# VHH binders against TBC1 domain family member whacked (wkd), part 35

Target 1, 363 residues: TBC1 domain family member whacked (wkd), of Drosophila melanogaster (Fruit fly) (q9vgl8)
Amino acid sequence: MATAPRSLDTISLCSTVSSCPDRNGFYGGFQRTDKPKEPLSKAQIIAREKKWLYMIDNWSIYMSKNYKKIRDRCRKGIPKSVRPKAWFYLSGAYLLKKKNPNVYNELLEKPGNPTTIEEIKKDKHRQFPFHEMFLDEQKVGQIELFNVLKAYSIYNPKVGFCQAQAPIAAFLLMHLPAEDAFWVFVSVCDVYLQDYFIPGLEVIQNDAGILEGLLKKTCPPVYRHLQKHKVEPLLYMTDWFLCAMTRTLPWETLLRVWDCFLAEGIRVIFKVALVIIGASLSRHKVRKTCTGLCETLAVLRSPEEHIVEEEFIINNMMRLNLRVEDFQIEHTRQKARRAKQKAQQEAESSGSGNGHRRNMPTL
Key: E = the ipSAE of ESMFold2; O = the ipSAE of OpenDDE; V2 = 0.75 times the mean of E and O plus 0.25 times the DockQ between their complexes.

## First folded at step 19 (VHH)

Design g3 (from m5 with G53P; framework vhh_7nfr_2; at its last fold request DockQ between E and O 0.64; V2 from the best seeds 0.83)
Fold by OpenDDE, fold request of step 22:
Structure g3 (fold): chain B 363 residues (1-363), chain A 120 residues (1-120)
Amino acid sequence: as target 1 above (363 residues)
Amino acid sequence: QVQLQESGGGLVQPGGSLRLSCAASGFTFSEYWMSWVRQAPGEGREWVSSIYPSGGSTFYAKSVKGRFTIARDNVKNTLYLLMDSLKSDDTAVYYCAKDSYFRLGDFDSWGQGTQVTVSS
């Protein structure tokens, strides 16, 4: 009787809730850390802050002529003091806010869709329940989370609300005032994760094929293992991608990944996923113990601590010899594959079409 | 306590159709992803399909895509699997599974399963 590994959520609930929050505001859960951050010297921090402030003051010039410097500085990590402002600029949210004065406040006054409102209310309490901003319904974080999600659902009615958006919005509210968080959230949902949240979730299904193709290229032994046990990417990537790793990574790693994500786009999420998958299943001994679907998923859902460490993720992400062209090639391959599959299904359905249209009861 | 009870399994000929049902209780059904997983004799578990809490999004394994349809009734707390164009390779015990909160593939609860046999 293989003891089903307790879901990370159940393990996080049994984690000793401290009476005091950590340096990031966590009383418990897997994102709480008591490990000292390897101290950059005060001088190094100040120097980085000055560089970021200067870049922000000259943002248009840096984005047009010196994007490489922005990217490289994001890869090194954004100082905590300037991170909110940096994210606001990196995401383009500053332009959205400027173009849409008072729109957020107008959206707050609108009632929204009653069904969507109910869905948001059901999900808001589940977001970072161990963080000081979200401990209960009276906390400002939960109130603002509701407001941001409601506002967005009205702003983009094609999307409405997806559960995966809630952790992203909550994560942004930890760093930004509500209106700024809203505009960064709009950018993330409508630009960075474009169409990911449309009903049907078709984009992530397509991207599952891309991830699988990239895995075949970067980690052939792991790819073969996943194929052997019929472990499809949707079974492990859905929350990673739809939540932009907010529920998957340790806090410091998450921050660093988001610094890169906002600078370089969704390709960062692909690379992080490839690093986690590749490292978790890299050892032959581990693959040998993963005799099926559930065991393999358990390993992917509970990566070893060193695999999700900040420096490990960033260094291995950078070592992935994946260029923009590699993603484009794989995207094209997957598009062609889907077209072929659709044509085959249409041919099979047309060949069987002389049989009785049994009235499917309208559910 | 979470309870999942499958029904609707049976013997069917190749090319036939079956409808599986899973009655859910002990949790807020409408808040969780639900999945079907199958296990053929002598083989490992294979993911079949998953459905989003509102029912508006569905995922299918490559092996069943275009033949199977997953659905849910959140008022009745019931998960469904419509299986069309059944093949011998679809012979398996079919399990209803509850996913953890927004973690597709993180199955935290299982039914007892229902036997589906496709044979001439």
Scores: ipSAE 0.930, ipTM 0.976, lowest interface PAE 0.5, mean pLDDT 91
Fold by ESMFold2, fold request of step 22:
Structure g3 (fold): chain B 363 residues (1-363), chain A 120 residues (1-120)
Amino acid sequence: as target 1 above (363 residues)
Amino acid sequence: QVQLQESGGGLVQPGGSLRLSCAASGFTFSEYWMSWVRQAPGEGREWVSSIYPSGGSTFYAKSVKGRFTIARDNVKNTLYLLMDSLKSDDTAVYYCAKDSYFRLGDFDSWGQGTQVTVSS
């Protein structure tokens, strides 16, 4: 009953499809793996599950008085059986749902903007096309994906729909029932990735500058290589950030990164990006093979497998000697840069006519 | 089969303006980011600008921001680059490029390019 993806673009890129899914539900694509993981002991898994369930039962107390324990347990990885519920609580979606009874169902009854609806219909077929939940339009996953994206577009009309939101919503539906996934999705889009999806995409441009400044601090030779070949950060980080890594990382690493992301926010995505960039280009021999823009981008888009393995990513993001203050410093620098550029652009656009009648006086 | 055909290049004086066009076919144009990339003689390729599928969001390289405007017409399947305040440094072959589905910087198809020369 397994089927190939329907799009011509998808078929040409992912021509190898297995007749049975892997342990995560994938029939093909780069997130499929045929290699089993060495499991923790059953006793260790059960102990971690009990700790998480106890913490969830006492959530308000832990969030207010012992957030560090929540964060540290997220960094260790959330047990698979508990992860959906943990994400629901970490994101604050449990409060959003409680304070907005029946809102999701009310949004589903509204017609929505016809142009936006058509864009969603086109994009829902492209999400995880080799995963058992999304194989075709008759699968509940595609139906629920449409519903969540439609509801959000009505909920936040300033955004409407951005293509990058579709993989995030699909990813959440792999873990949560539709209404719960909707409220986690609202939290991710409106709080964690605040203003990322507003038309113009201005916030990601600011965050590209922040990433560039942080890279200059963490790995100067890689920064210099990217400057030499005029590889600007928007070219490699836009989909990493806007899709919250859902299209970028192997499945197990993606789950671990999201465990941290929902606890600690956007800084996790910055740190994961810095690890990938640094590890991929830190060796001089690799930079020598990157003779230009396209060669450098290819390396960043296809990192060596060991670089994107879960323990490498998690351990190395913790070893980046970056404080919250470092992010604030770069944020302030980028705000000043934008203000200067706006003033320059306004001066140039308003300079027609008899503009400057005098200069600074001299004798 | 994806086809991209640039036009509109030529010789222009410093400070002048030029408009490039790129006719696209063989794919659903409105679903993809589109980009301009240039290559000066003897140099590597340099990203110039990119535009979101609907046309509502535009990105520009630092070297061209404020001088160049990217646009698209999803009815005519045409990408544009309006270049103002041209400098000798802008002399290059300009390529129209298709990004893969929502992966800016992953250029999966290219045109043959159009020459822009800025010289007095």
Scores: ipSAE 0.856, ipTM 0.942, lowest interface PAE 0.7, mean pLDDT 88
ESMFold2, look of step 19: ipSAE 0.792; ipTM 0.924
ESMFold2 (binder alone), look of step 19: mean pLDDT 83; pTM 0.845
OpenDDE, look of step 19: ipSAE 0.922; ipTM 0.974
ESMFold2, look of step 20: ipSAE 0.795; ipTM 0.925
ESMFold2 (binder alone), look of step 20: mean pLDDT 82; pTM 0.837
OpenDDE, look of step 20: ipSAE 0.925; ipTM 0.974
ESMFold2, fold request of step 22: ipSAE 0.840, 0.850; ipTM 0.939, 0.942
ESMFold2 (binder alone), fold request of step 22: mean pLDDT 84, 84, 85; pTM 0.856, 0.857, 0.861
OpenDDE, fold request of step 22: ipSAE 0.928, 0.927; ipTM 0.975, 0.975

## First folded at step 20 (VHH; framework vhh_7nfr_2)

Design j1 (from g3 with S54R; at its last read DockQ between E and O 0.65; V2 from the best seeds 0.84)
Fold by ESMFold2, fold request of step 22:
Structure j1 (fold): chain B 363 residues (1-363), chain A 120 residues (1-120)
Amino acid sequence: as target 1 above (363 residues)
Amino acid sequence: QVQLQESGGGLVQPGGSLRLSCAASGFTFSEYWMSWVRQAPGEGREWVSSIYPRGGSTFYAKSVKGRFTIARDNVKNTLYLLMDSLKSDDTAVYYCAKDSYFRLGDFDSWGQGTQVTVSS
């Protein structure tokens, strides 16, 4: 099928599918909204746009000498009209593209790994299926999604293709032309989420430990509840981090979080996660209903609407009682834990030999 | 219709080994995380291990890391759990679970379970 069916019966079965897209291009799904958003005045929007364009025209100076202004303006939200260009600069993709003017097209000309190509073809259809850009396989968005993912798999063969990358690439293509989206995607995968997608997925396991340690500081009762019911962080945070929240948040919140993420890095994802976990389980009444693993995961998987509202997320992540040193401490602690664990695994595998029988003590 | 069918459970002595299997059908096996979850008598369900859709990336609960190995055969549509150095507190019903599309911990389908008993 080239498109989703438009028959009366199909529309009835897909109760969230609309006849026209929302302001963000969605025909359905949880990220669609029909709720009006109170706009800033036309003058306020233009003023913010001018400030952003000025910063972009002077980007190197702002990044080197006035980063706090970039961060603060990202936290306020980037105007929709300039957001794609702002993301292009925030990520450093503008420099990557300038230094590599023909590389994307050269990568597209290469055949790629046949197994990887098959995997990409299977997964690209799962991304934002009710968004106008990805509605059917002949849409330009589907073609560009395949191209970006294929190009990346050749560009960084130690990763190849990870299933979690597909929603990130699709999300970027909603905002940027294909080659620009590719370079932002390279920056996100190789810098912001460094080594996340290497087969083995070992980095996310370390970050799960960091998140757990930070939760112990920010909301001890929730930490104790999760420990009691053996709800390990990988079970709720893996998709949040590997997909950079693209499958997790309502659209407007997602855009605001990415405005901050591209400015401040992975700590934003940690902070958003801590806000969701803490707010979802902070009330004792809610924890009482979470009598086991599955009940607790259900609450974290479907947070109350007010918890994932954009201003709630942005304001509360800024108010977390966490310093940069807290992240460094947890990172060091998890690095030491992983090193000790690897040494123990090596000793156990070496000690399992049967050499004692072969060296009898007496004849 | 998704179907998951576990086998390989049984009675084993402490320190012993078992290999669990889970035959999967009714969905594209290679596109989903697969998980093992266990439930000891009188206790809630406890996550044991999960494996990435194409294999190669494996996650383990703290209680079993270093002793258990999860694996999958995407040609045979079969999930495995190799359990070594078994302890009495590993006694449980072991469930094969399918996670929803790239959403680890969102267990949308379960097998009937297979009993593992570790007894002196």
Scores: ipSAE 0.865, ipTM 0.946, lowest interface PAE 0.7, mean pLDDT 88
Fold by OpenDDE, fold request of step 22:
Structure j1 (fold): chain B 363 residues (1-363), chain A 120 residues (1-120)
Amino acid sequence: as target 1 above (363 residues)
Amino acid sequence: QVQLQESGGGLVQPGGSLRLSCAASGFTFSEYWMSWVRQAPGEGREWVSSIYPRGGSTFYAKSVKGRFTIARDNVKNTLYLLMDSLKSDDTAVYYCAKDSYFRLGDFDSWGQGTQVTVSS
């Protein structure tokens, strides 16, 4: 009887809640860490901070002429002290805030959609429940989380609210003041994850095809395994992509991935996913033990600790050697595939059209 | 305790239609992804379809896309699967599954299943 791997949520619930938070504010859960960060020398940290501050002060010039330096510095990791400001600039949120003075405050005064408000209330307490900012409803984090999500739902009524947005907003609130977090959140939802949260979730369904195609290219043995057991990408990528890895990665790895994500876009999420999938199922012995859907998903959802380590993810992400063109090619292939499938379905439905229109009750 | 109870299975001819239901209890139904998974005789489990907690977003396996429709009634705590254009290959035990919070494909609870047989 293979012990069903405890869901990360169940593991999080069974994690010994410490009386003291870790260095990142966690009392428990899988993102809590007592491992010392291999310290960059103080001198190296200071030097990196100075470089970032200088870049931020000259942001327009660096973005136009020296984007490669920004990218490379993000890949090395942003110092903790400058990370909030760096994210605010990397995301373009500073321009959004500048163009929309007082808009956040105006949105806070609006009542919002009652149904959406109720949905947000149901989900807000589930976001990082072991973090000092979100421990209970009286904590500033939960209050601000509600405000940011409400404000966004009013700001972009086409999206409204998706459950997957809550962990992203909460994650941003850990690093940024509420208004700044809101504008970074707007950028993430409307630009980086454009149309991901629209009802129907069509974009992620399309991107599932892209991920599968890239996996076929980068990890053929793993691709064949997933095909054999009919493990479709939506079953493991949905929370990874919709939550931008906020619920998947250890804290230090997540921070580093977000440094890259804000600099390079959604392609980083694809690369991280490919690294996790490829590494988790790379060993033939592991694939042999994954005899079906549930076993395979269990391995993907509970990667070995070394696979999700910061340096492992970043180094292997860089080694994937996937260019922008590779994504474009795969996107085009998937678009053509979907068009063919739609045409086939339309042909099959038109051929069966002599049968009785039974009134589907409008549910 | 989470309880999932499937119903609506039976014998149907190829090209026929069937509607499955799953009654859910013991949790806040409207907060979780719900899924259908099937298992054919001698085969492994196969994902069929999933639906977003608040409705409006649905996912389908490649094998059933365009033929099956997943729906939910959050007032009645009931999950549905409408299966049209049934094929012999759709013969399986169909299970209702609850996903863990915001983790599609992380099935934390299962029903007992309902038998669907497609035969001439």
Scores: ipSAE 0.933, ipTM 0.976, lowest interface PAE 0.5, mean pLDDT 91
ESMFold2, look of step 20: ipSAE 0.837; ipTM 0.938
ESMFold2 (binder alone), look of step 20: mean pLDDT 83; pTM 0.842
OpenDDE, look of step 20: ipSAE 0.925; ipTM 0.974
ESMFold2, look of step 21: ipSAE 0.782; ipTM 0.919
ESMFold2 (binder alone), look of step 21: mean pLDDT 82; pTM 0.840
OpenDDE, look of step 21: ipSAE 0.921; ipTM 0.973
ESMFold2, fold request of step 22: ipSAE 0.859, 0.861; ipTM 0.944, 0.946
ESMFold2 (binder alone), fold request of step 22: mean pLDDT 83, 82, 83; pTM 0.844, 0.838, 0.843
OpenDDE, fold request of step 22: ipSAE 0.931, 0.931; ipTM 0.976, 0.976
ESMFold2, last read: ipSAE 0.860, 0.863, 0.864; ipTM 0.946, 0.946, 0.948
ESMFold2 (binder alone), last read: mean pLDDT 83, 83, 83; pTM 0.848, 0.844, 0.846
OpenDDE, last read: ipSAE 0.931, 0.931, 0.931; ipTM 0.976, 0.976, 0.976

Design j2 (from g3 with F102W; at its last look DockQ between E and O 0.60; V2 from the best seeds 0.78)
Fold by OpenDDE, look of step 20:
Structure j2 (fold): chain B 363 residues (1-363), chain A 120 residues (1-120)
Amino acid sequence: as target 1 above (363 residues)
Amino acid sequence: QVQLQESGGGLVQPGGSLRLSCAASGFTFSEYWMSWVRQAPGEGREWVSSIYPSGGSTFYAKSVKGRFTIARDNVKNTLYLLMDSLKSDDTAVYYCAKDSYWRLGDFDSWGQGTQVTVSS
């Protein structure tokens, strides 16, 4: 009885699996890097570390009076040594943990929803399979990933579990102890990405309209190209937004983006998306080769390496002439559009009042 | 090997309804996003709709939103598209597509398609 080989979805990234992990714990995959980081001088690193430690020790004062300094330091990048603590404070997770002593441990003792538990079990092995913490089921990373996701599903039963949450939780576990990772994860899911993971995924559908509106403003030629080929934002932004870029960006870029994301919120994800989209399709020659839906999506899914580099993303993100008001305007426009669509649907349904109640078969 | 087989296409009058089905095999159907994509004569491919693995979340193109309903039966490994209020512009070959894991819009497998013709 030949056991049919489990079709490993060969993400045929022929990335040579090394026998040794890189500096970030990766044996392979697209997030592995052997490129030396352009060295900040040791003196500069130490100076930044001291500044961060001082800010953390005086966090309430800095958040209230000197938020601009926090933001600016996040944009410069948080030193590796203080990044876990910085994220714990930036996210507000330190307050959540303080207000909810032992809640994480209590959640671990609860059985959870059996269906959700099975979904988590099926998905946990797919998260960062080339990272040292997640190589197999016996690794601490997979165990803690299960625990964090289970705990959250019980903590917020309205969300339960969405598969897109798993890479976020795994990413946090690479940086933080499990309980701290849990509270940062709670903050990310319930505050930063509020209602993103609710069944129906309505928030991201709304944000697709916002992204499209912002793209129209920032990159009109690219907007026109996407409209011409009917490439809607949901087809390329869904994993970017739901996973907070954890599966999309090179590791160093991802870290810098998250430094900004935790300081400034979801707007950072929008700006990063706009940079990627704009830069990938900016060249007329590239748009000419994108003759349809699939070709355009292929370009967006596989941006050139320089486009997703740390400095390119950060510099171009900062150059985006987008104000808070621009997001508010687009949000208001999308809300009005939805209200109009709903009113039209209600009018059509009321006008067809004599038609047979088609019993939707309860599947 | 991944297999997708569309059915249910045909001729329908404007304002009519049609139900498409796609039988899936060769992969764990319940773990993947599934999509419908159409291609009108002389036009490029157009995304129509996508559905989350558990069936609890659905996305629709602007052109079909409010008229089409995507559904799935994970026990039967079948994807459905209910098309109501059909228009002449809905005339196309409709393809069932499998998305890559967690990458909506990254279509890795396609069916042969089924013809839908909306004509008076």
Scores: ipSAE 0.920, ipTM 0.973, lowest interface PAE 0.5, mean pLDDT 91
Fold by ESMFold2, look of step 20:
Structure j2 (fold): chain B 363 residues (1-363), chain A 120 residues (1-120)
Amino acid sequence: as target 1 above (363 residues)
Amino acid sequence: QVQLQESGGGLVQPGGSLRLSCAASGFTFSEYWMSWVRQAPGEGREWVSSIYPSGGSTFYAKSVKGRFTIARDNVKNTLYLLMDSLKSDDTAVYYCAKDSYWRLGDFDSWGQGTQVTVSS
């Protein structure tokens, strides 16, 4: 019986895993695609690349005097060849790195909090398990992922480590060298998703209220359906927002959304969420089949492919009738609501004769 | 072989309190969000509360916030729900549920439930 030659170019992990990666490095999972990307002409690609490189060479001027052009070009999609550099500039990471030339290496030399280190070690193997960078514990991707997450936990000890940060760091490492990825990661966690990862997760709870108010404005029938079945936004939006869609969207859509997100901020994530929620539940036929909590959540967790396609998401988020004022009004309402809730809880706890909650077993 | 076993239910008067427990086994308890979900007779399931893997962050449904407290003990692999100021509309079977890895609301495992009845 003839023996098969050894192969060093693939690892077979399960029956749904291909023996070779797709164009994005995936051997399997929902982000793998065998669909070809429709190519632009070489002339179109070169023209867009030249415009981006010129804009990067003149970044301060464009940011201060022509931001609309940066935004509009992000909305068209950043050419693959320049996307890593564009993200580095869009995020402001180039300034962070320049200002802090030795900080990443110094953080790597520190031991870190032992409990946090163990949490990182447990979680890093779960990130993109079918992607070529992360298949093996000894792959450079796994080593770099650990290093970036450890360095951040020391850099911002108020946060330490939140599980939702791991897919963001892994996603950035697919595009950027480790130190550059670290500084983009710092910007995303500390500016774009400011205070999202502080223990207590209070900011995402406020943003869930904002999303609910915006849904009431943009998609009233869907809002009413979710209210009827008591489907609260924290159940479907928490991972969408905390992971910045990295676990939610098909790969090409994810790249386009991040092109916009790094230019325009968290409002892009809100708009993408509203498009997914609205389109997934807009048809009465679909709502009729969603007779309860779990059925409705299943629809939102597995949106139909056409809803999460690249151009559908980008075009429909641009068509939402939402202005910066709409977000600010809702932010103010949620801040007032949370202040009232805190005052009510303090009044009830000080006036209560019931001791049961004081004996609740906790960690 | 995920196993979730609720206990602590019973009959109470309005305004009363109960503490529910859920013993967990067959998975690494400390790595997952855990949730309480309830179902009143003739009604659909209603989310009650969820708790982050470390126990450091808690979410509550609007209908129970301020009255219920969720907690976990990652050494004993036990989830808790302290219910205070109980109302008649809190009457339900209460289920302990495990979320899939970092996907709140994707309840991949359930206990058999414990009955809570609030009646005068």
Scores: ipSAE 0.760, ipTM 0.912, lowest interface PAE 1.1, mean pLDDT 87
ESMFold2 (binder alone), look of step 20: mean pLDDT 83; pTM 0.846

